# VH-VL binders against q9h9l3: the designs that were tried, part 363

Target 1, 176 residues: q9h9l3
Amino acid sequence: PRKMVAIDCEMVGTGPKGHVSSLARCSIVNYNGDVLYDEYILPPCHIVDYRTRWSGIRKQHMVNATPFKIARGQILKILTGKIVVGHAIHNDFKALQYFHPKSLTRDTSHIPPLNRKADCPENATMSLKHLTKKLLNRDIQVGKSGHSSVEDAQATMELYKLVEVEWEEHLARNPP
Short names: E, the ipSAE of ESMFold2; O, the ipSAE of OpenDDE; V2, 0.75 times the mean of E and O plus 0.25 times the DockQ between their complexes.

## First folded at step 21 (VH-VL)

Design y127 (framework fv_fezakinumab; at its last look DockQ between E and O 0.78; V2 from the best seeds 0.00; counts 0 for: pae E 2.8 > 2)
Fold by ESMFold2, look of step 21:
Structure y127 (fold): chain C 176 residues (1-176), chain A 123 residues (1-123), chain B 111 residues (1-111)
Amino acid sequence: as target 1 above (176 residues)
Amino acid sequence: QVQLVQSGAEVKKPGASVKVSCKASGYTFTSYFMHWVRQAPGQGLEWVGWINPYTGFEWYAQKFRGRVTMTRDTSISTAYMELSRLRSDDTAVYYCARSGTYYYDSGPRFDPWGRGTLVTVSS
Amino acid sequence: QAVLTQPPSVSGAPGQRVTISCTGSSSDIGLGYEVHWYQQLPGTAPKLLIYENSNRPSGVPDRFSGSKSGTSASLAITGLQAEDEADYYCQSYDSSLEGWVFGGGTQLTVL
C-alpha cells in the first residue's frame, strides 16, 4: 500500500495588482498528523500583497524563507509516490508548479461521502473550515491572524480518515 | 480556433544565440503551460523545458540548464525560448506546445503544437 | 537513449492490427503518470492521437486505442490503412528527471 500525506499551502499576491497567487508557506503531515515539512517560502517575484488576514504571512516570515525552487524540490521529494490529501488541492499544486498523478490525489473538497456526513449536497464544494467544524467539532482559521497551514493539513487528514475506507474502495472500483 | 504561430527559420554560427517566438491565440494564454520540444534531423522528440505564462516560473531539462531561457509577454500572448552558445548539434526544429495542468480540461498532454522553427547552426 | 523505450519500427499489411509498445520505469509510468501518444507525418508537427492512456481526441478514428499497465503502455491500430504510415511517439512525466519525457519514436510502415 502507498503511504499517505496531507498538504496545505498559504499564498501571497505577486504580479500585477497582486493577482497572482504565489506560494509562501507549505505544511505536510503524515497519516498520524505529525509534521513532515513546514517552511516559509520566498516567492521568486516581488510580493505585492501578503494577504495576511488569510495567509498569516508577514514580511518578517520572508527574511529567512527558503527560495521557491529549493522549497519546491524538497516538497516534491516528499510528495512523489505518495497519496496526497488536500482541500481544493489543485490550488496547492498550481502554487507548486507541480502535477501529481490523479490516481494518487485525494481532494476533501470533492468527496461526496464526506459531504453527506456533513449534511451537505454530495456535489457541493465545501470549505475546510465548514467541514472541520461540522465533522470534527473544531474551529480552525480563527481570528484575523491568518490561517495555519499545519493546522489545516492536520484537519484535512482527519477529514479524509472519516471516509477513507469507503472512498479508497470506490476509487479502486472506479480508477480515474 | 486554438493556434500557436512560431517565428521563422534561423541560421546561426556556433557560439551565437537564437530566440524563437510562439504566439498563442484562441485560448487564455495564462491558463496553460507552454513547452518547448526539439527534433534534430531524422531524430526523435526531445523536451527542452516549460514555462508557466501566468507566474513566469520556468523549468528546464538538465541538458539545457545554463544555456536556455524561457520567457513570455502576456500582453501579446507570446512565449519565447532563447538558446545560447549554440553548437552544430543544436540544429533542430524547435516546437512550442501547449499543455494543461492538474484538473484542467486538457490535462498534462501536448495539444496543440506549433509548426516548428528550424534552427540551423553551421559555420 | 530515449527515456521511454519504443520499438524503432513496426509494419503491417492493410487491414491488419499492429501494436506499439512504450516502456518506462517506476519513476514515470510506474508511478501512475498518464501516457499520451502523438502521430507525426513526414515534414509536419506531431499531432495528439491518444491522451490520458486511452482517450481519443475528436476526429481520431476508434481504430486507434491505447492502454497502460504497470510501467508500460501500448498503442493499438486496427484496420491498418496507408494513411497511418507515420512516426508515433509516447510521452509521459518522469519524477526523477523532473520533466516531460518521450519515447524514441516508432516508424510505422504499411506494406
Scores: ipSAE 0.493, ipTM 0.822, lowest interface PAE 2.8, mean pLDDT 90
Fold by OpenDDE, look of step 21:
Structure y127 (fold): chain C 176 residues (1-176), chain A 123 residues (1-123), chain B 111 residues (1-111)
Amino acid sequence: as target 1 above (176 residues)
Amino acid sequence: QVQLVQSGAEVKKPGASVKVSCKASGYTFTSYFMHWVRQAPGQGLEWVGWINPYTGFEWYAQKFRGRVTMTRDTSISTAYMELSRLRSDDTAVYYCARSGTYYYDSGPRFDPWGRGTLVTVSS
Amino acid sequence: QAVLTQPPSVSGAPGQRVTISCTGSSSDIGLGYEVHWYQQLPGTAPKLLIYENSNRPSGVPDRFSGSKSGTSASLAITGLQAEDEADYYCQSYDSSLEGWVFGGGTQLTVL
């Protein structure tokens, strides 16, 4: 069986008016929630908007941040061959400018059994914060200091574990 | 309709550089990756690299690193591939090809392709 | 030296069924990456024929089908027609090479 990891990324705004989402932090945890990777990442372009309220990223975090291409290589090495769990994970992969096999991807924002368990519409896109509160009775992304990608990755993994057996069976019967 | 229009054929001497252009139309240029693939006469397809026109991120096959440079001009929806220190075995038709930026959207399938640009390297 | 392995040529009579294999490794197809197929008619640019293992783009006849299992993929053509004579290439992504890879190509001849 393949190893499973969960990923969460924080992005800052670059480009004109800061509309380009650029990777500024990435956290990866294993099945048990242990941190495998957690680094601040320096975008290749000038940061226009740190989006601190949501990202938690500040200018001081970029002083010794890992250059994007180097960080990307480190992250891809960890992800390769793994089942990767994330919430709205397409945003993370987009920020990484990376393609992970569909068959090895698990997006907790699109798992009907998970939504059902949380008394949400099966085909709705629910936030990580909401699902975590409903199913784990835990508050994440609180305060004004911004998100913690480690905390979010851990929550994502724990949520997936609630429906892992059922969902893996479903995927086995219905491969993407 | 989606189209990729490439620059004309090139004839170069060994050691020279060549820059091929690919102008996109019929779609949002910055919403898709642009790939470059070459094909030597009578040979198969060989991936050279790709660029994200939105971010400017580029990535090359190991074989071409240090010798290839991919750029773009978003104002005219045009991608460029420059290959330097040309050798005779660089003689090939060079294609630009579009792909998606997300696996969950259009993914890394190449569609459409340009008609190709023949680059001939000879003494 | 293509990373993915295809037979150099296949042939069939009109109306017959032919298959083209594409064999990869544990770092590409075997890793789970999807396989795409391209048709290249003589003197033309490649055209997407099959994407993500088994999907047909609009305009591609249902005579063409794709499948994937383990470290290999296969393109099947039923009801072979004269216009199917072309070169066919499989494509995937190789994590070890950090890039997209093609098969060596298969020349299909309609007898």
Scores: ipSAE 0.858, ipTM 0.933, lowest interface PAE 0.6, mean pLDDT 95
ESMFold2 (binder alone), look of step 21: mean pLDDT 92; pTM 0.942

Design y128 (framework fv_fezakinumab; at its last look DockQ between E and O 0.92; V2 from the best seeds 0.84)
Fold by ESMFold2, look of step 21:
Structure y128 (fold): chain C 176 residues (1-176), chain A 123 residues (1-123), chain B 111 residues (1-111)
Amino acid sequence: as target 1 above (176 residues)
Amino acid sequence: QVQLVQSGAEVKKPGASVKVSCKASGYTFTSYFMHWVRQAPGQGLEWVGWINPYTGLEFYAQKFRGRVTMTRDTSISTAYMELSRLRSDDTAVYYCARSGTYYYESGPRFDPWGRGTLVTVSS
Amino acid sequence: QAVLTQPPSVSGAPGQRVTISCTGSSSDIGLGYEVHWYQQLPGTAPKLLIYENSNRPSGVPDRFSGSKSGTSASLAITGLQAEDEADYYCQSYDSSLEGWVFGGGTQLTVL
């Protein structure tokens, strides 16, 4: 069976008026929640808006951050051949400039059985914070210092485990 | 109308360099990746590399690392590929081709392609 | 030197069905990377024909279809027409080469 990992990324604003989202932190955890990767990443473009309230990224984090191209190479080596779980994961892959196979991608924001367990509409896009509170009895993304990508990746893996058997069977019958 | 317009044919001697241009129109140049693909006469397609026009970062096929440089000028929506230390087996049509940046924005498919630029390397 | 293997040629009579195979490895198609197909008419640039295994862009007739299984992909053309005479290339991503890869191309002849 293929190994699974969960990924979460934090973005800063680059480009005109800081509207472009660029990767500034990436965390990857294994099935048990152990951290496989957690680095601050220096975007290749000038940072206009650190978005600290949500990203948790501050200027000091960029001082020794790993340059994007190097970090991307490290991250892709970890992801290759694995089932990758994330929340709204298309944003993470866009920030990595990478196309992970759809058949190996799991997005906890779009899993109908997971929404059903949370008493939410099956086709709704639910926030990670909401699902985690409802289904895991945990508070994440608390305080005013922004999100933790390690915490968010760990929560994402735990959420997927709640529906893993059912959803993997569904995907086997209904290949993407 | 999305369009990629490439520079004209080039004739070079072995050991020289060539720089091919690809001007994009009809879309936001920095929102899509640009690829370069070559085709030797009577032969198949060979991927050379790609550049992210927003960042200017490039990724090359292993065969071309050390000889190819991809750049762009966002002010004129133009991508460039320069190949140095030319050999006779670098004779080919060089195409530029656009791809999306993630699945929801056209994904990894190459669409459209430029018409190609013939580069002939002859003694 | 092509990473993906295609038959060098196939042929068929008008109205018939032909299939073009594309075989990769455990580092590309076999890892789950999607397959795209391009048609190259004589003297022209390649044109996108099928993307992400089986999807047709607007303007491509539904007699062209694609599929993928294991390490291989297939392009099928039904109702073969003279205008289908062209070269056909498959394409995917290969993780060991860290790049995009093409098949060697298949020349389709309409008899």
Scores: ipSAE 0.730, ipTM 0.897, lowest interface PAE 1.4, mean pLDDT 92
Fold by OpenDDE, look of step 21:
Structure y128 (fold): chain C 176 residues (1-176), chain A 123 residues (1-123), chain B 111 residues (1-111)
Amino acid sequence: as target 1 above (176 residues)
Amino acid sequence: QVQLVQSGAEVKKPGASVKVSCKASGYTFTSYFMHWVRQAPGQGLEWVGWINPYTGLEFYAQKFRGRVTMTRDTSISTAYMELSRLRSDDTAVYYCARSGTYYYESGPRFDPWGRGTLVTVSS
Amino acid sequence: QAVLTQPPSVSGAPGQRVTISCTGSSSDIGLGYEVHWYQQLPGTAPKLLIYENSNRPSGVPDRFSGSKSGTSASLAITGLQAEDEADYYCQSYDSSLEGWVFGGGTQLTVL
């Protein structure tokens, strides 16, 4: 059986009016919630909007941030061969400019049994914050200091563990 | 319609450099990756590298690192591949090809391809 | 030279079924990376034929199909036609090389 990790990334705004999302922090945790990786990352483009309210990223965090290419290499080394769990994970992989195999990807924003457990429509896209509150009775992404990617990654892993058995069986019968 | 128009054939001496261009149209140039693939006469396809036209960030196959440079000019939606220190075995048709940034956006498949640019390296 | 292994050539008569294999390793197809197939007609650029193991782009006839299992993939062509004569390439990603890789190509001859 393959090892499982959860990932969460924080993005800053680049490009015209800061509408482009660029990777500025990445956190990876193992099945038990232990932090395997947590680094600030320097985008290859000029930052227009730190999106601090949401991202928690400030200018001071970029002073010693890891250059994107270096960080990408480190992250990919961790992810390669693993089942990767994330919430709306396509945003993380897009920011990483990386294609993880679909068969090894788990997106908690698109797991019908998870939504059902949370008394949400099975085909709806629910937020990590909502699912975490409903199913784990835990508040994340609170305050004005921005999100914690470590906290979000841990929450994502915990949510997946609630439906892991059922969902893995489903995927085994219905491979992507 | 999506099109990739490449520059014309090149003839170079060993040790020289060549720069091939690929002009994109029919889509948002900076929203897709641009790949370069070459094919020696009578041989198979060989991936050279890719570039993110938005950031300019490039990734090369190990074989070409130190000898290839990929760039882009977003103002004219054009990607460039420059290969230096040319050798006879660099003789090939060089293709540019588009891919998406993630699975929901055309994915890692190469589509479409340019018509190719023949680069001949001979003494 | 090619990381993925394909038979150099296959042949079939019109109307027949032919298959082209693509064998990888534990660092590419075997690791779960998707396989794509391209058709290259003589004197032309490659054209996407199958993407992500078994999907057909618009305009590709349903007599073309793809599958993947373990460390290998396969392209099947039913109802073989004269216009199918071409070179076919499989493609995937190799984590150890940190890049996309192609098969050596298979020349399909329609007898």
Scores: ipSAE 0.891, ipTM 0.940, lowest interface PAE 0.5, mean pLDDT 95
ESMFold2 (binder alone), look of step 21: mean pLDDT 91; pTM 0.939

Design y129 (framework fv_fezakinumab; at its last look DockQ between E and O 0.75; V2 from the best seeds 0.78)
Fold by OpenDDE, look of step 21:
Structure y129 (fold): chain C 176 residues (1-176), chain A 123 residues (1-123), chain B 111 residues (1-111)
Amino acid sequence: as target 1 above (176 residues)
Amino acid sequence: QVQLVQSGAEVKKPGASVKVSCKASGYTFTSYYMHWVRQAPGQGLEWVGWINPYTGFEFYAQKFRGRVTMTRDTSISTAYMELSRLRSDDTAVYYCARSGTYYHDSGPRFDPWGRGTLVTVSS
Amino acid sequence: QAVLTQPPSVSGAPGQRVTISCTGSSSDIGLGYEVHWYQQLPGTAPKLLIYENSNRPSGVPDRFSGSKSGTSASLAITGLQAEDEADYYCQSYDSSLEGWVFGGGTQLTVL
C-alpha cells in the first residue's frame, strides 16, 4: 500500500492587477499530521497582491523564500508515488504546474460520503472550513491574519480519514 | 473551432537558429498548456517541452536544455519555440499541441495538434 | 530512444482484431500515470485517439478501445478497416524525467 500525504498551498497575486495566482507557500503532512514540508516560496514574477487576509503571506515572508523552481522540485520529490489528499486540490496542482495521477489523487471537496456525513448535499462543493467545523468540531482559518497551510493540510487529512475505508473501497470498484 | 496555425517551413545552416510560431484560436490561449513535439523523417514522436502561457513557466526535456527557448505572446495568442546551434539531426517536423490543466479537468492529453513545421538543417 | 516500448509493426486483414501493446516502467505507467493514444495517418499530424487509458474523443469509432494494467497499456482495434492503416503512438508522463514520453510508434498495415 502506498503512503498518503496531504497538501495545502497558499497563493499570492502576480501579473496584471494581481490576477495570476502564484504559489507562495506549500505545506505537506503525512498520515499522522506530521509536517514533511512547509516553505515559503518566491514566485518568479513580481508580487502585486499578497492576499494576506486569506493567504497569510506578508512581504517579510518572501525575504528568504525558496525560489519557485527549487521548491517545485522539492515538493514533487515528496509527492511522487504517494496518494495525495487535498481540498480543491486542482488549485494546488495548478499552482505547482504539476500533474499527479488521478488514481492517486483524493480531493476532499468532491467526496460524496464526506458531504453526507456532514449533512451536506452529496454533490455540493463545501469549504474546508465548513467540513472541519461540522465533522471535527474545530475552527480553522479564523481571524484576519490569514490561513495556515499546515493547519489546513492537517484538517484535510483528518477529514479524509473519516471516510477513507469507504471511499477507498469505492475507488477500488470504480477506478478512474 | 480550436485551431493551431504554425509558421511555414524553414531551411537553416548548421549552427544557426530557428524560431517557429504557433498561433492559437477558438479557445482561451492562457487556459491551456502548449507543448512542442518533433518528428524526424521516418522516426517517432519526441517531446521537446512545454510552456504555460498564463504564467510563462517553461520546462524542457533534458536533451534540449540550453538550446531551446519557449516563449509566448498572449496579446496575439501565439507560442514560440526557438532552437539554437542547429545540427543536421535537428531536421524534423515540429508540432505544437495543446493540453489541458487540472483547472479545466481536461488532463495532459494533446489535442489538437498543429499541422507541423518542417525545419531542414543542411550545409 | 523512446521510453515506452511498442512493437514496430502489426498487421491484420479487414474485419480482424489487432492489438498494440505499450510497455512502460515504474516511473510512468507503473506509477499510475494515464496513457493516451494517437493515430497518425500518412503525411498528417497526430490525432488524439484514446485519452486517459480508455476514453474515446468524439468522432472516434467504438471499435477502438484502450486498456491499462500494471506497467503496460494496450490499444485494440476490432473490425479492422483499410482506413486504419497508420502509425499509432502511446503517451504517458514520466516522473523521473518530469516530462511526457512517447512510445516508439507502431505501424499498422491492413492486408
Scores: ipSAE 0.749, ipTM 0.903, lowest interface PAE 0.7, mean pLDDT 94
Fold by ESMFold2, look of step 21:
Structure y129 (fold): chain C 176 residues (1-176), chain A 123 residues (1-123), chain B 111 residues (1-111)
Amino acid sequence: as target 1 above (176 residues)
Amino acid sequence: QVQLVQSGAEVKKPGASVKVSCKASGYTFTSYYMHWVRQAPGQGLEWVGWINPYTGFEFYAQKFRGRVTMTRDTSISTAYMELSRLRSDDTAVYYCARSGTYYHDSGPRFDPWGRGTLVTVSS
Amino acid sequence: QAVLTQPPSVSGAPGQRVTISCTGSSSDIGLGYEVHWYQQLPGTAPKLLIYENSNRPSGVPDRFSGSKSGTSASLAITGLQAEDEADYYCQSYDSSLEGWVFGGGTQLTVL
């Protein structure tokens, strides 16, 4: 059986008008929620917009941040061969500039049984905050000082566990 | 129409450098990755590396590290591959090829390819 | 040496079926990375034929199909036509090499 991890990333704005999302923090937790990786990451290009209200990233975090190429190597080594769980996980993999196998990817923003448990339409794209409050009775991403990628990765893993048996059986019958 | 137009054939001596260009048109150059792949005469395809044209982030196959440099000029939608300290076994056709950035926006597949640039290294 | 192993050549008569194998390892295909196939007609650049194991881009006829199992992938061509005479390459990602890898190529001859 494959090992499972959850990932969450925080992005800053780079490029013209700060519209490009570039990786500035990444957190990875194991099945039990233990932190395997949590680093601030220096993007390879100039930061135009720290997006601090959502990202929690400030200039001070970048002073000793791990350069993107090095951090990417560390992260990919952890992810390799594992089932990776995330929320809207395409954003995380795009920021890493990495294609994880579809058969090993789980996205809590697109799991119909999870939406059903939350009394939401099965095809709706629900926020991590909403699902976590509804199904785990936890408040995450509180206030406007930014998200915690550790907190978000842990919540994502706990949400997946609620539907893991059903969803893994579904994927076995319906390979992506 | 999505198109990759490469520079013309080159003949070089051992020890020289070569710089091959790949001009993109018909799509947003900075929204897709650019790969370089070579094919020696009578041989198969060999991945050389890739560049993210927006950020300039590059990653090279281990065999080429220290000899290859991939760059781009976003103002003219052009990617470049420079190979230094050429040897006779670097004689090959060098292709550029585009890939997407995630599965739903074109994925990891290489499409399209440039027509290739023959680089001949001989004394 | 090619990271993914393909037979050097295969042949078939018009109308017949041929298959081309692509064997990788536990660090590439066996780890779950998808397989893509390219057709290279004589004197031309490779062209995408199959992506993500079994998907056909527009313009590729349904007589071309792909599959993947374990550490191996297979390209099948049915209703073989003279125009199919070409070289065929499989491609995947290899985690130990940290990069894209190709098969050695298979020369298809239509008899």
Scores: ipSAE 0.825, ipTM 0.921, lowest interface PAE 0.9, mean pLDDT 93
ESMFold2 (binder alone), look of step 21: mean pLDDT 91; pTM 0.938

Design y130 (framework fv_fezakinumab; at its last look DockQ between E and O 0.70; V2 from the best seeds 0.00; counts 0 for: pae E 2.4 > 2)
Fold by ESMFold2, look of step 21:
Structure y130 (fold): chain C 176 residues (1-176), chain A 123 residues (1-123), chain B 111 residues (1-111)
Amino acid sequence: as target 1 above (176 residues)
Amino acid sequence: QVQLVQSGAEVKKPGASVKVSCKASGYTFTSYYMHWVRQAPGQGLEWVGWINPYTGFEFYAQKFRGRVTMTRDTSISTAYMELSRLRSDDTAVYYCARSGSYYYDSGPRFDPWGRGTLVTVSS
Amino acid sequence: QAVLTQPPSVSGAPGQRVTISCTGSSSDIGLGYEVHWYQQLPGTAPKLLIYENSNRPSGVPDRFSGSKSGTSASLAITGLQAEDEADYYCQSYDSSLEGWVFGGGTQLTVL
């Protein structure tokens, strides 16, 4: 049996007009929700927009943050060979500048059985906040002080567990 | 029309450096990774490394670390690969190849390729 | 040394089916990394032929197909034509090398 982890990332704005999303925090949890990794990460280029309202990232977090190249190496070693669960996970992989095998990737924003359990349209892209409220009866991302990537990764793993047996069987019959 | 236009052939002596250019057109240069791949005469393909043209982040195959530098100039949509301390076994065609959209979910494949730049290292 | 193993050559008559194998390891194809295939005509740059194991880009004939299982991948060419005479390379990602890797190439001869 292949080990499973969940990941969530927070990004800041870099590049022209702050439009590029660059990794500034990454959290990884195991199947039981225990934190395997949680670090603030210093982007390799100038931060134009901390996006603090959504990211929770402030200038003080960057003072002792792990440089991106080092953090990327640490994160990829954790992800290698594992099933990786995330929500809209393509954004996390873009921020890591990495492509994880599709056969080992689980995206809770694109799982029809999960949407059905939440009484949502089967093929809609639903937010993590919405699914978590409906299926786990929990409020996450509360207030405007920013998201917690640990909280979000833990919620993502719990959501996947609700459909894990059905979805793993589906993927075995229908490889990506 | 998406194109990668590479600089012309080079002849170098052992110990010298070479800098190959790859000018992109027909797409947003900063939205895709750029790779470099070489092919010695009559031999197979060997990955050298890649650069993200938008962020400047680069990663090199271990064999080339310490000898290769990849850079870009976004104002002219051009990527560069410089290889130093040349040896005769560095004689090869050096290709640039585009992969993976930074902004789009396009998957990680090399398309298109440049026509290649022959670098010959001889005395 | 090629990281992925391909047969050095394969041949077939016009109209026949040929297959080209690509064998990796537990650190690349065996970990689930996708396989891509490239065709290289003599004196030209490689051209994308198959991506993500089995997908054909626009302009590639449907007589080219790909598959992957375990640590190996396969390129199949049906209805073989003289113009298919070329070198074929598989490609994947290797976690131990932290980079992209190619097969040694297969020279296809059309008899």
Scores: ipSAE 0.541, ipTM 0.849, lowest interface PAE 2.4, mean pLDDT 91
Fold by OpenDDE, look of step 21:
Structure y130 (fold): chain C 176 residues (1-176), chain A 123 residues (1-123), chain B 111 residues (1-111)
Amino acid sequence: as target 1 above (176 residues)
Amino acid sequence: QVQLVQSGAEVKKPGASVKVSCKASGYTFTSYYMHWVRQAPGQGLEWVGWINPYTGFEFYAQKFRGRVTMTRDTSISTAYMELSRLRSDDTAVYYCARSGSYYYDSGPRFDPWGRGTLVTVSS
Amino acid sequence: QAVLTQPPSVSGAPGQRVTISCTGSSSDIGLGYEVHWYQQLPGTAPKLLIYENSNRPSGVPDRFSGSKSGTSASLAITGLQAEDEADYYCQSYDSSLEGWVFGGGTQLTVL
């Protein structure tokens, strides 16, 4: 069986009016929650909006940040061949300018059994914060300092573990 | 309807440069990747590279690195591919093709394709 | 030079079933990346025929089907018709090259 990792990325605003979401931090954890990767990343374009209240990114974090192209290579090396778990993971992959096989992707924002377990509509898109509170009785993304991508990645992995057996069986019967 | 309209045929000498354009219409230009694929006469398809018109991110096949430059003008929804230091074996029909930015859009499949631009390199 | 391997040619009589194989490696199809198929009629640009292993775009007849297993994919054409005479290309993504790759193409002749 393939190894499993969870990913969470933080983005800043670049381009006109800061509408472009550019990768500024990426965290990857293994099945046990151990951090495999956690780096601040320097976008190729000027940052217009740090989105600090959400991203947790500040100007000081970009002083020694890893250039995007270098970071992308490092991250892709870790993700390649793995089952990658994330929440609304298409945003992370989009920010990475990366394509991961559908069969090896797990998006906790679109797992009906997970929503059911949390007493949410199966086809609704629930936030990571809500699911984590409901199912793990843990508060994440608290305060005004912004999110922790490591914490979010760990929470995502733990949420997936709750439905892993059921969901993997479902996927085996219904491959994408 | 989604369309990709490419510039006309080009005839170049070895060592010269060629710049092919691809104008997109019928969809949001910046929401999809633009790829370039070439096909030498009687040969198969060869991927050259791609560009994200929104971010400007580009990536080229190793074979073409240092010789190819992909750009875009979002104001006119047009992508460009410039190939320099042309050789005779660069003679080919060059296609632009659209793909989704991710699976939630339209995925990495190439659809649609431009009609192609013939680039002939001869002394 | 093609990363994906296809037979150079296949042939069949009208009404018959033909299959075109596409063999990849552990860094593309074998890694789990989806396979797409394109049809190229003589003198025209390629057209998407099958996407993500087995899905047909609107307008593609159901006599065209795709499958994928292991490091290989296959395109099947049933009820072969004269208009099916064309070149067919498989496509996938190669993680080692960080780019899209095509098969060498298969020329289908309808006898």
Scores: ipSAE 0.745, ipTM 0.903, lowest interface PAE 0.8, mean pLDDT 94
ESMFold2 (binder alone), look of step 21: mean pLDDT 91; pTM 0.934

